# VH-VL binders against Large ribosomal subunit protein uL10m (mRpL10): the designs that were tried, part 85

Target 1, 224 residues: Large ribosomal subunit protein uL10m (mRpL10), of Drosophila melanogaster (Fruit fly) (q9vpl3)
Amino acid sequence: RGKINIQRPKAPHYERARVVAVTQPKYPELPKAKSCFKTRAERTQQQQENPYNEIIAREVRNWLDHSRLVAFFHLSSITADDIFRVRVQLHKQNLHLKSYGSKIIEQAVKNTRYEAIVPLFHSNHCIVFSPDPEKTAALLRIVRRVPQMVLLGGIVEETMLSRNQLVAYAQMPGLHAVQAQLVQTLSQAPGHLIQQLQAHQNSFVQVLDVHAKNQMNEETPKST
Below, E stands for the ipSAE of ESMFold2; O stands for the ipSAE of OpenDDE; V2 stands for 0.75 times the mean of E and O plus 0.25 times the DockQ between their complexes.

## First folded at step 6 (VH-VL)

Design k6 (from x59 with heavy chain Y57D; framework fv_anetumab; at its last look DockQ between E and O 0.04; V2 from the best seeds 0.00; counts 0 for: pae E 5.9 > 2, placed apart)
Fold by OpenDDE, look of step 6:
Structure k6 (fold): chain C 224 residues (1-224), chain A 119 residues (1-119), chain B 111 residues (1-111)
Amino acid sequence: as target 1 above (224 residues)
Amino acid sequence: QVELVQSGAEVKKPGESLKISCKGSGYSFTEYWIGWVRQAPGKGLEWMGIIDPSDSDTRYSPSFQGQVTISADKSISTAYLQWSSLKASDTAMYYCARQWDYSFPLDYWGQGTLVTVSS
Amino acid sequence: DIALTQPASVSGSPGQSITISCTGTSSDVGGYNYVSWYQQHPGKAPKLMIYDVSKRPSGVSNRFSGSKSGNTASLTISGLQAEDEADYYCSSYTSSSTWVVFGGGTKLTVL
């Protein structure tokens, strides 16, 4: 009796496969949390009446204060499923995708160093948070594949960056790589200097030797 | 210096297959995407689609979906545009261009490949 | 349908300033639009002149500038020169679409 390979079950007979395909219960796709992706208008209206707005605002502040990387995105006609997929991918990289209403953001950042971000939240937006600024490249790699997520800018190490600056930042070599390069460059500098100094000395000696030889040749009296 | 070099002009008959190439140099080929743009004779620019060479993730504009195939070989820093069956209406100049993502500009362009399809 | 509308042609004399407009459809109003401008000489590949509405790539003359008001982006060329005669295309990634859209192009003639 051939060992049933449980890792690669043999495809069922074509007739059985057809029956199974037809008899498979069509489970309604669980409405993925429609509630998380309400339009800005819907969220704004609900937020005005929500007693928990202060709690959420505190949460936003907490994320901002503990994040070394914050990226802001505009969302354009993105489905809940798409957001979920992106969220999962980001989460694997310890990146946290959050969406908040504009009023909540305003409340959260009012009279803080983050107040400058308020104008960014004029439409449907999401924010990605990370404690690690080195994850910028990973973040951008993931989200640039989602055309519905448009990068607006971000905060890295408490510095506000444009989207172009974020891309540039992501392309920079890591600190250690830069340090290594610097060390290499500095280590080569003395060698070059020594070579240049030696080259000049050698050139000078050669010129002097030629001059000395020429003088000796002039002093040899033609013994007639 | 960033450069995109495209394959030479092509003259084909309707029904023939064609694959044109775009080779990138002077930058990390896998860090940027390659977009393709069509320009029919005397007409404007049409964005066709884009590919991520790092994993060959490819996206098309609605007008070109199913009409062409975009591919890439990252080992030789080359992107491709291909037709399975050419039409006379495919006669155009085709440009490849570097694009970081959908929302970023096409910052460097190839010289273009003229494709002529005539009976 | 998402479209960018440009004038078919504009003309100016050397030394003058001209403006080319690029207007998005009403559906793009209030959305995020990243607008770029490309210059194309006859028989040549397009060249990026402006990106992100008003930013110039390295090597592009400061005579070229971009702006946006509402759903209309504008390319302004100051101190018009003969070499500026070309076709100009606006492009945008719009909030209404998930792909790049080009305008119809504008032929600039230097008189």
Scores: ipSAE 0.755, ipTM 0.876, lowest interface PAE 0.9, mean pLDDT 86
Fold by ESMFold2, look of step 6:
Structure k6 (fold): chain C 224 residues (1-224), chain A 119 residues (1-119), chain B 111 residues (1-111)
Amino acid sequence: as target 1 above (224 residues)
Amino acid sequence: QVELVQSGAEVKKPGESLKISCKGSGYSFTEYWIGWVRQAPGKGLEWMGIIDPSDSDTRYSPSFQGQVTISADKSISTAYLQWSSLKASDTAMYYCARQWDYSFPLDYWGQGTLVTVSS
Amino acid sequence: DIALTQPASVSGSPGQSITISCTGTSSDVGGYNYVSWYQQHPGKAPKLMIYDVSKRPSGVSNRFSGSKSGNTASLTISGLQAEDEADYYCSSYTSSSTWVVFGGGTKLTVL
C-alpha cells in the first residue's frame, strides 16, 4: 500500500503532464471504437463476471489513461435516433461518447487514482472521452441542446473537477500552459470532492454543486 | 476578422432557377454552420435553414422545407441557397449568417443579397 | 408569427428606459433558455445584441439588457439614444425540433 493515489507525480504542470503523456504509454492499446453506444450498453447488462469484461475493462482504462478530458453525465430516457445524433456531433469534435456497466468501471479503475468515480455509475450514465481538453467548450455547447444529458463533473489533466469547476474551465482562454495552471490550482480540491462524493449517498446532486463552500476552503498540504 | 460576403443582387423572372452564394473568411469555415434568413420587402426576418459545411448536414424550417436547397462547398468556404423555380413571392433580401449550430445565435451576418422576381 | 409575439412598435424619448417584450407559448423549456435579440437599422443586416436571454456580446453597450419571466423575454434599453431607433427581433429555438423562429419584430422610435 502506498501514497500512489495521493502522491502520484502526475502533477498538473504543463511540461510535466506533457512529458508523462509521451513517455508513459508503451503498450499497444485495444481499438477504442469496438462497438456502438447501444451495443455496449446491452453487453454491459449481461454477465458481470464474464472474462470478456476484463478486456472491456482494459479498454476503459486505456481511454482514461489517454484522455485528457473525461466528462460524466447522468442520462435520462432518450431515443436511439437522438443519442445517435449526439454521438455523431460529438465525434466531429473528437469527443467519444461511451457507456459501461458500474462493475466494469469498478474493475477498470481498481487500484488506480480514478477509483473515486465509481459512485457516479450507480444510475443511468454516459461518459465522454477526448484527448483534447480544449474541446470542453465544444462539449458543453453540444450537450446544451440535449436535456437528457446532465453534467455531473469530469476529469481534466488527471484532476477531478465538479460540474461548476468543469464549466469554469471551459470558459478560460486556450493554450495548454494556461489550462495546466488552472488544473494545478484545482488539484487542491480532490480531497474535498472525494469527501463530497462519500457524503452524497443521500443528496447526490446537491453535494457536488454546493459542497465547495464547506470543504473546498480547507487548506491542503500542496498549498502551503 | 470574421466576414461573410454574399453574391450580388439578382433580377429574375418567375420559373427561372437561381443559386446565390455566401463566402466565409477569417475563421475555420467547417467549424461553424451557415444559416439563411429571408426578409421580404418591409417585412420581418424568417429563418430558412442551416447547413454544417463539414458534412452537409442540413436542417430546414418547416415553412421552407422543399422550397429551397441549401448546400456548401467547403473547399472554397462557400455556402449556397438555391431555387429550382422562382416565384414572384420569392422577392426578398436573403442573408447568410454564422451559427455554431442551429441552437446558437446568428453572430455574424452577410451583407444580404436582394433577389427580385418579376415579369 | 404564431411562435413568438412582439409588439408592433414602441417609442420613447432620449434618456428614457424602454422595454420590448417577446412572448412564446408555454410549451418548450429548452427553447426559452436561448432567446436572442437582434437590432436592424434600415438597409442594413441585423446585429446580435443579446443571447442566452441576458448575455451581451463584446462591443454591445451595457445599456442593453435582457431578461425572461415564464415564457416572456424582455429587451430593456436604458438611456435611450437616437441611434437606438431600429427594428428589434427576438429569436428562439424549439428544443423539440431543429429550427429557429423569429418574433415579428418591433419598430423602436426615438422621439
Scores: ipSAE 0.118, ipTM 0.576, lowest interface PAE 5.9, mean pLDDT 76
ESMFold2 (binder alone), look of step 6: mean pLDDT 91; pTM 0.934

Design k7 (from x49 with heavy chain H106Y; framework fv_anetumab; at its last look DockQ between E and O 0.02; V2 from the best seeds 0.00; counts 0 for: pae O 16.3 > 2, placed apart)
Fold by ESMFold2, look of step 6:
Structure k7 (fold): chain C 224 residues (1-224), chain A 120 residues (1-120), chain B 111 residues (1-111)
Amino acid sequence: as target 1 above (224 residues)
Amino acid sequence: QVELVQSGAEVKKPGESLKISCKGSGYSFTDYWIGWVRQAPGKGLEWMGIIYPGDSDTRYSPSFQGQVTISADKSISTAYLQWSSLKASDTAMYYCARTLYDSSGYFDYWGQGTLVTVSS
Amino acid sequence: DIALTQPASVSGSPGQSITISCTGTSSDVGSYNLVSWYQQHPGKAPKLMIYEVSKRPSGVSNRFSGSKSGNTASLTISGLQAEDEADYYCSSYAGSNTYWVFGGGTKLTVL
């Protein structure tokens, strides 16, 4: 938990509003004149909104940098009660459901190694972050009951995975077992370290690809 | 060895209150949902509701919302089904069951059942 | 309430294969791979036979199989035996108005 840096709200009056990102409301005010001249209030509000966008963008970068599991979903219309229920279920498994504006996501990942995820954010979306990649199976079990959340893909241990690859990953033995096998190999054969690591990585990729093909060929989730 | 042991059969009159129990053992009681299922004499199974004993999150079938109260006491690994005022139509066998995983709704372990008879 | 429709009864002779249907809607059986099947002998609690449409728990014979097409799930029992005589219930997550729902049940008679 020390890897998670989340700023909590100070004022308790907005407890239920904490599921919504902090932002300055944008609203169309009636113009005082015909020109496109911005009023003093509009200029102040626009500049204040920009600082909030950067704060939120830094939050997204922090989550991406400190999460070993990130899953991207398309989000259809969903009630506030339903999304709250899902968020609570996910939180019980150390899975953190977040929603951000598309422009904030683009700002957050610009000039970073995460820039490849930008195309996933063209439509309405939500993101699940977790420090625990072993929770991928729990994530998929929970969202199966939520047709409004359609899995697009994810990132596990800094590797971009398709939907099929992420589902296959969830079926594999725990990460600890894989890490233990790699450590034992490195300890017993120092002269072929790079070759053996590459061979194990290839075997892991091949197993994951076979599992993904089996899942895609047999079971296809339905949309709402 | 997962086990769910329910309280004994009950014979009641309309208007009386009743609380029946389901004690779980052999597993982490607070980590699984417990569901209640009704079966009227000669009838099929009806899902009544579920509870997560870890935080008392409770969900009801619309057919049973306001008709019963589902609760749990995690300190003694026991779930409860309670009526404030029984009706003759409440005569049924009542099962508790544990879910296979989180909130999957697949009941892999069942109690032995509690027969509730409500007659005037 | 959204109820799952099952035939009231099915019969077969030992050695036959039989199939029990469970028809829901596009909002439950059609939307989720969260269908289960339960076997109930007279006077006993139900037993889980199939979960997640087609998976068998440990200790359940591979003579029992499950499948789904559209809004209809199916339980197939091959090599029918006398011990298979029981009531069978399907269940599905029904996110449109309830969390879970059972079918009406099917009495299987082995002749």
Scores: ipSAE 0.000, ipTM 0.451, lowest interface PAE 14.0, mean pLDDT 75
Fold by OpenDDE, look of step 6:
Structure k7 (fold): chain C 224 residues (1-224), chain A 120 residues (1-120), chain B 111 residues (1-111)
Amino acid sequence: as target 1 above (224 residues)
Amino acid sequence: QVELVQSGAEVKKPGESLKISCKGSGYSFTDYWIGWVRQAPGKGLEWMGIIYPGDSDTRYSPSFQGQVTISADKSISTAYLQWSSLKASDTAMYYCARTLYDSSGYFDYWGQGTLVTVSS
Amino acid sequence: DIALTQPASVSGSPGQSITISCTGTSSDVGSYNLVSWYQQHPGKAPKLMIYEVSKRPSGVSNRFSGSKSGNTASLTISGLQAEDEADYYCSSYAGSNTYWVFGGGTKLTVL
C-alpha cells in the first residue's frame, strides 16, 4: 500500500480533478493590491510585459471619473505591512488606496482632462480615491501619521489642488465644490479675500457665518 | 461703554461641577459672539470656544469639545462656561471676550477674568 | 496642542524697533489673512493690538504694525517704550476643525 504522501498527494484522476476544480468555491479574490508592494522599477518592468495594461488603465480612468476626491502621494521607504495598515484605515473611511505603474497612469490619462497629473508620478506613488470629498479631512488625518506618505496634491470636485490647497480645503468648515474654488482663489489673491468670500456666500455658509451674524452690528454706530 | 463682567474667583475640588458667568453690557449682546479663553498659571492663552447668543450657535476647540459647555442667556446678557466634573488641570484664569465683527478670532473686549482653582 | 510658534522672548532698548514672529503652516497663517495680536500685561486681560494681519483697532498706537509673509506673521513695535513690556500672543484661524489658535506667547523685555 503505497505511503500516501500527504504533502504531495498524487494528482487525482483527470475526471476527479475536474470535478474538484469545478466544486471549489471561487472565493472572490480580494483585489490584492499587489501593486502596492512593488517598487516603481518592478511595476514598470511588469507593465511592459503585461497584456492587461489596457484593462488596468481603464480601471484607473474609472476611478478618476467616479471619484470626487483624489489624492496623490509619494511613498518613501514604506513597507508592505505599513501600506496594508494604512489601507485598512483608509478603507474604514471609504477611502481607496491604489498603486499603479507610471506607464499605466500615463496610458490611462492620455488625452484626458487628467493628463496634467502625469508629472506627479515620477517616483514611487499611490493614489487615494473617494466618492466623498468630505473625507478629505479624514484622509489627511490618517496619512499624517504615516511619514512615508507624502502628499503631492489632489483633485477635489474636478478641481486640481496643490498640496497646500488640499490641506486648506480639508480644514474649511463647508465641503462644497465652491469651497475648493474659494481656497484656490484665496491662495492666489490674498488681498481679495473679503470680496471672494462675499461672492461665494451661498456655498460657504459656515465661513460666512463668521461674518454674517455680525453684519448688523457693523452698521450700528458703536454707541460710546 | 462695552463691558464684560465675570463672576468671582472659584475654589473647588476635583469632581465638583462649576459654572462661571460673563455679563455683557453697553452693546447689543445678541449680535456679537462671546468667546472663552483659558490661561493656566504661567502659561499661554488657549482658545476654548465661542457662542452667538442670538441663536446659541456654539463652536468649540477640539481640545475643549466635550470637556466644557458654553452657553448663553440672552435675556440677561450673560454667557456661561461650565464643567460637569472639574480636574486639577482645570486650574486656570478664564477670560470671556467679545468678538470684533465675526465669529472666533478677534476679541476686542475682554472680561477681567475668573480664577478657578481646583485642588484636593 | 496646536499652537503657533513664537519666540519665547525678545528684548529691545527704548526707541528701538523690535519684531515678533508668529509661524504657522500653509493651512493656517499661510492660507488666511486672519491673524491677530494681543498684548498682555501681568495680571491683566489681553488687549487686541492687531487684527486681520495689519489692521489696528481704535485706540491702539500706530507704533504697532503687523505683516505677513508666507506662513509667518510679524508684529513690529517701533519706538519701543517701557510700557510695551508685556507678553504678546498671536492668533490665527486654523481651519474648521481647530477654529482659532493662539501662539505660545513672547515675552518682550525693554532694557
Scores: ipSAE 0.000, ipTM 0.477, lowest interface PAE 16.3, mean pLDDT 82
ESMFold2 (binder alone), look of step 6: mean pLDDT 91; pTM 0.933

Design k8 (from k7 with heavy chain D31E; framework fv_anetumab; at its last look DockQ between E and O 0.02; V2 from the best seeds 0.00; counts 0 for: pae O 8.4 > 2, placed apart)
Fold by ESMFold2, look of step 6:
Structure k8 (fold): chain C 224 residues (1-224), chain A 120 residues (1-120), chain B 111 residues (1-111)
Amino acid sequence: as target 1 above (224 residues)
Amino acid sequence: QVELVQSGAEVKKPGESLKISCKGSGYSFTEYWIGWVRQAPGKGLEWMGIIYPGDSDTRYSPSFQGQVTISADKSISTAYLQWSSLKASDTAMYYCARTLYDSSGYFDYWGQGTLVTVSS
Amino acid sequence: DIALTQPASVSGSPGQSITISCTGTSSDVGSYNLVSWYQQHPGKAPKLMIYEVSKRPSGVSNRFSGSKSGNTASLTISGLQAEDEADYYCSSYAGSNTYWVFGGGTKLTVL
């Protein structure tokens, strides 16, 4: 078969252990003596791997810091030609398709509010970054032609959104339509305006609804 | 409300042409895939193909490639399934269906079906 | 080359749980989380019950659940009701050219 994976699945061991730790009381562990002996080769290898990984992890942090739209996808087997065409289409809309190993993602988000997303990256995946949250609709139009990319959810304006919330966000009226609706509402009773603004605020700013456990369970089937 | 309304039942002879229609309403017609599904009498569902009316991107099952033509006219929110020369084996119920948003394969709204009967 | 195998029929009594299987290959069901299930009552169009292996559309009872293990997807219906009597079809992504396949269907009889 001529399928090409850009990112091979990683072993899911870390994902299962993390889910258990989140959903159940963590049992106290007694302090244990740490191993203090490593070979010279192991120490040298560890140092070399860490600086290289940190350079890539800083790239991920830079994308997260400068992207007002981040979308997470499960990525099934896909040919190199198909993924290249998708990347070009996305790039034309200022949408940047990336893939990183789970260890890099873990290092990049360590000690941040985003640590909960790490389990999403233990299986084959990709991420789309953009500085323009208005491009969410364009992203979804492009990706619907690509069944190998399955939307899991995303981040818009630093708010985590479920798949359904992200889809709803993409379907909102354009800026001009929102402005016209506001002007028309201001010409009406003040009480109606308050209700409209509260409804729009609730639509744009969602309470954090990151059900990463549910999305991870739906995203990582036993398919191999 | 989302609705797919298909053209009426057809009785045809082998060798005749036929074009059946599926009109979508209550949603943005160009933003969703429309598919066609065949069901021969007493038989199961067969996936025939899909079209994205926004740019006419059309995909066929290998079993139906070259056997039918799927098209759409986005100006009237209508998708079509067409045969140039019908066979008796084309006797079946034909459904059109719309996918979920951001999907190409999960049909959440279905037309009522068009029964096509091909006999001498 | 892609074929999805379902049992021809299954039956159960009201209140029981039943499971309908859908077996493909490592190239379709095994490779993708792109399995769906449809219910079809006699004389009616199919209805989407499950998509993306285990997700329910709005308005579908939580008595319906989906899962996948290896090359086999499963639809489980708990608390069987008379209204559940219908034909059930699985569907899966079947190839890189964006086409899909239905299984042969399973007739569910509620005794």
Scores: ipSAE 0.069, ipTM 0.591, lowest interface PAE 7.4, mean pLDDT 77
Fold by OpenDDE, look of step 6:
Structure k8 (fold): chain C 224 residues (1-224), chain A 120 residues (1-120), chain B 111 residues (1-111)
Amino acid sequence: as target 1 above (224 residues)
Amino acid sequence: QVELVQSGAEVKKPGESLKISCKGSGYSFTEYWIGWVRQAPGKGLEWMGIIYPGDSDTRYSPSFQGQVTISADKSISTAYLQWSSLKASDTAMYYCARTLYDSSGYFDYWGQGTLVTVSS
Amino acid sequence: DIALTQPASVSGSPGQSITISCTGTSSDVGSYNLVSWYQQHPGKAPKLMIYEVSKRPSGVSNRFSGSKSGNTASLTISGLQAEDEADYYCSSYAGSNTYWVFGGGTKLTVL
């Protein structure tokens, strides 16, 4: 009985082949975001002609306002396929990779606290957004495998960080522990520190909650 | 119950390669960092590095960077510590340990240790 | 190698309270509340006794407590028992250059 070569199955009878061809589920190709592959020039040109630039600018603002982690990358000779792969990986981590034209970015951040980021967008760029600043390490890990993505800097918890600062941030011990410490320190500090704590009170409460949950998990180890 | 089981004692010569293992059980292996700690005979503990098995994110102490390789195979819930070329000074007890949470550096569960002896 | 400074040895009588110090710098212990303490009996793996300066893991006796002042963290053992005789190590986040470090260890003898 001839060893069924699983790697090179014999072509089925033509009738069977027809049936198999018809019965094969056609999985819709995931829409490759073609927009991510456009050169700066192409994006800029399209933005000039697009009546929806304001809408896109609002979208960018919305992302910026709702993200606790924002990272800016330069793209160097990256293919659409490569971007897609990275996007999928990032998405699994609740990291959202977006690409916008420089003009859109300028419009979006004009007269806002984010205006300082405009100089970063002098070439092909992408932005990664996340609601979770703890994902910084994960983000950097994923991107380190993609030489075409060069980290320029970012925003973490409303603070602008350089590339080196982001790297350092990612190398810090558990974010929750550090944040908890910060909360403790701030709660004891008078004046301006108290005001800062109040401004980020919701964020800190969330961190504390997560920390508490982690402690509970110590008592009840999640068995697989 | 959370348990870390390490490979057995090793006796090697200088220049030889070595890979020791640490198998985790009783918890989600991919959700906790695993670290390695060295203890030379009669000496103190040395923090070597940690790895997140879920994505193999690895962090080394500067003292051990480039000296050893930490890796993990999540499919079998095992972390590894390896040397390309052993030195006599590598003689020590090596412990693997799980972090309490995230990359906190607090080790709540420990393996039994692996004694590595390097002698000519 | 950057290590935290501990006394080589401390001793106490049963029922007494003893304190072990762990001194770092303003860049490590002084900057972060990320100090932990481990107990190690001869021939055994270390056991986590304190984390985040003063927190106890589940199952650790309330006789063990931790504190920090300036660049010095302290482990206090109250009501000293014979079983407490062991080596004790502090650990701390040491910043971007060293990440985590251990102290040199302290041998506790119960007299």
Scores: ipSAE 0.013, ipTM 0.507, lowest interface PAE 8.4, mean pLDDT 83
ESMFold2 (binder alone), look of step 6: mean pLDDT 90; pTM 0.925

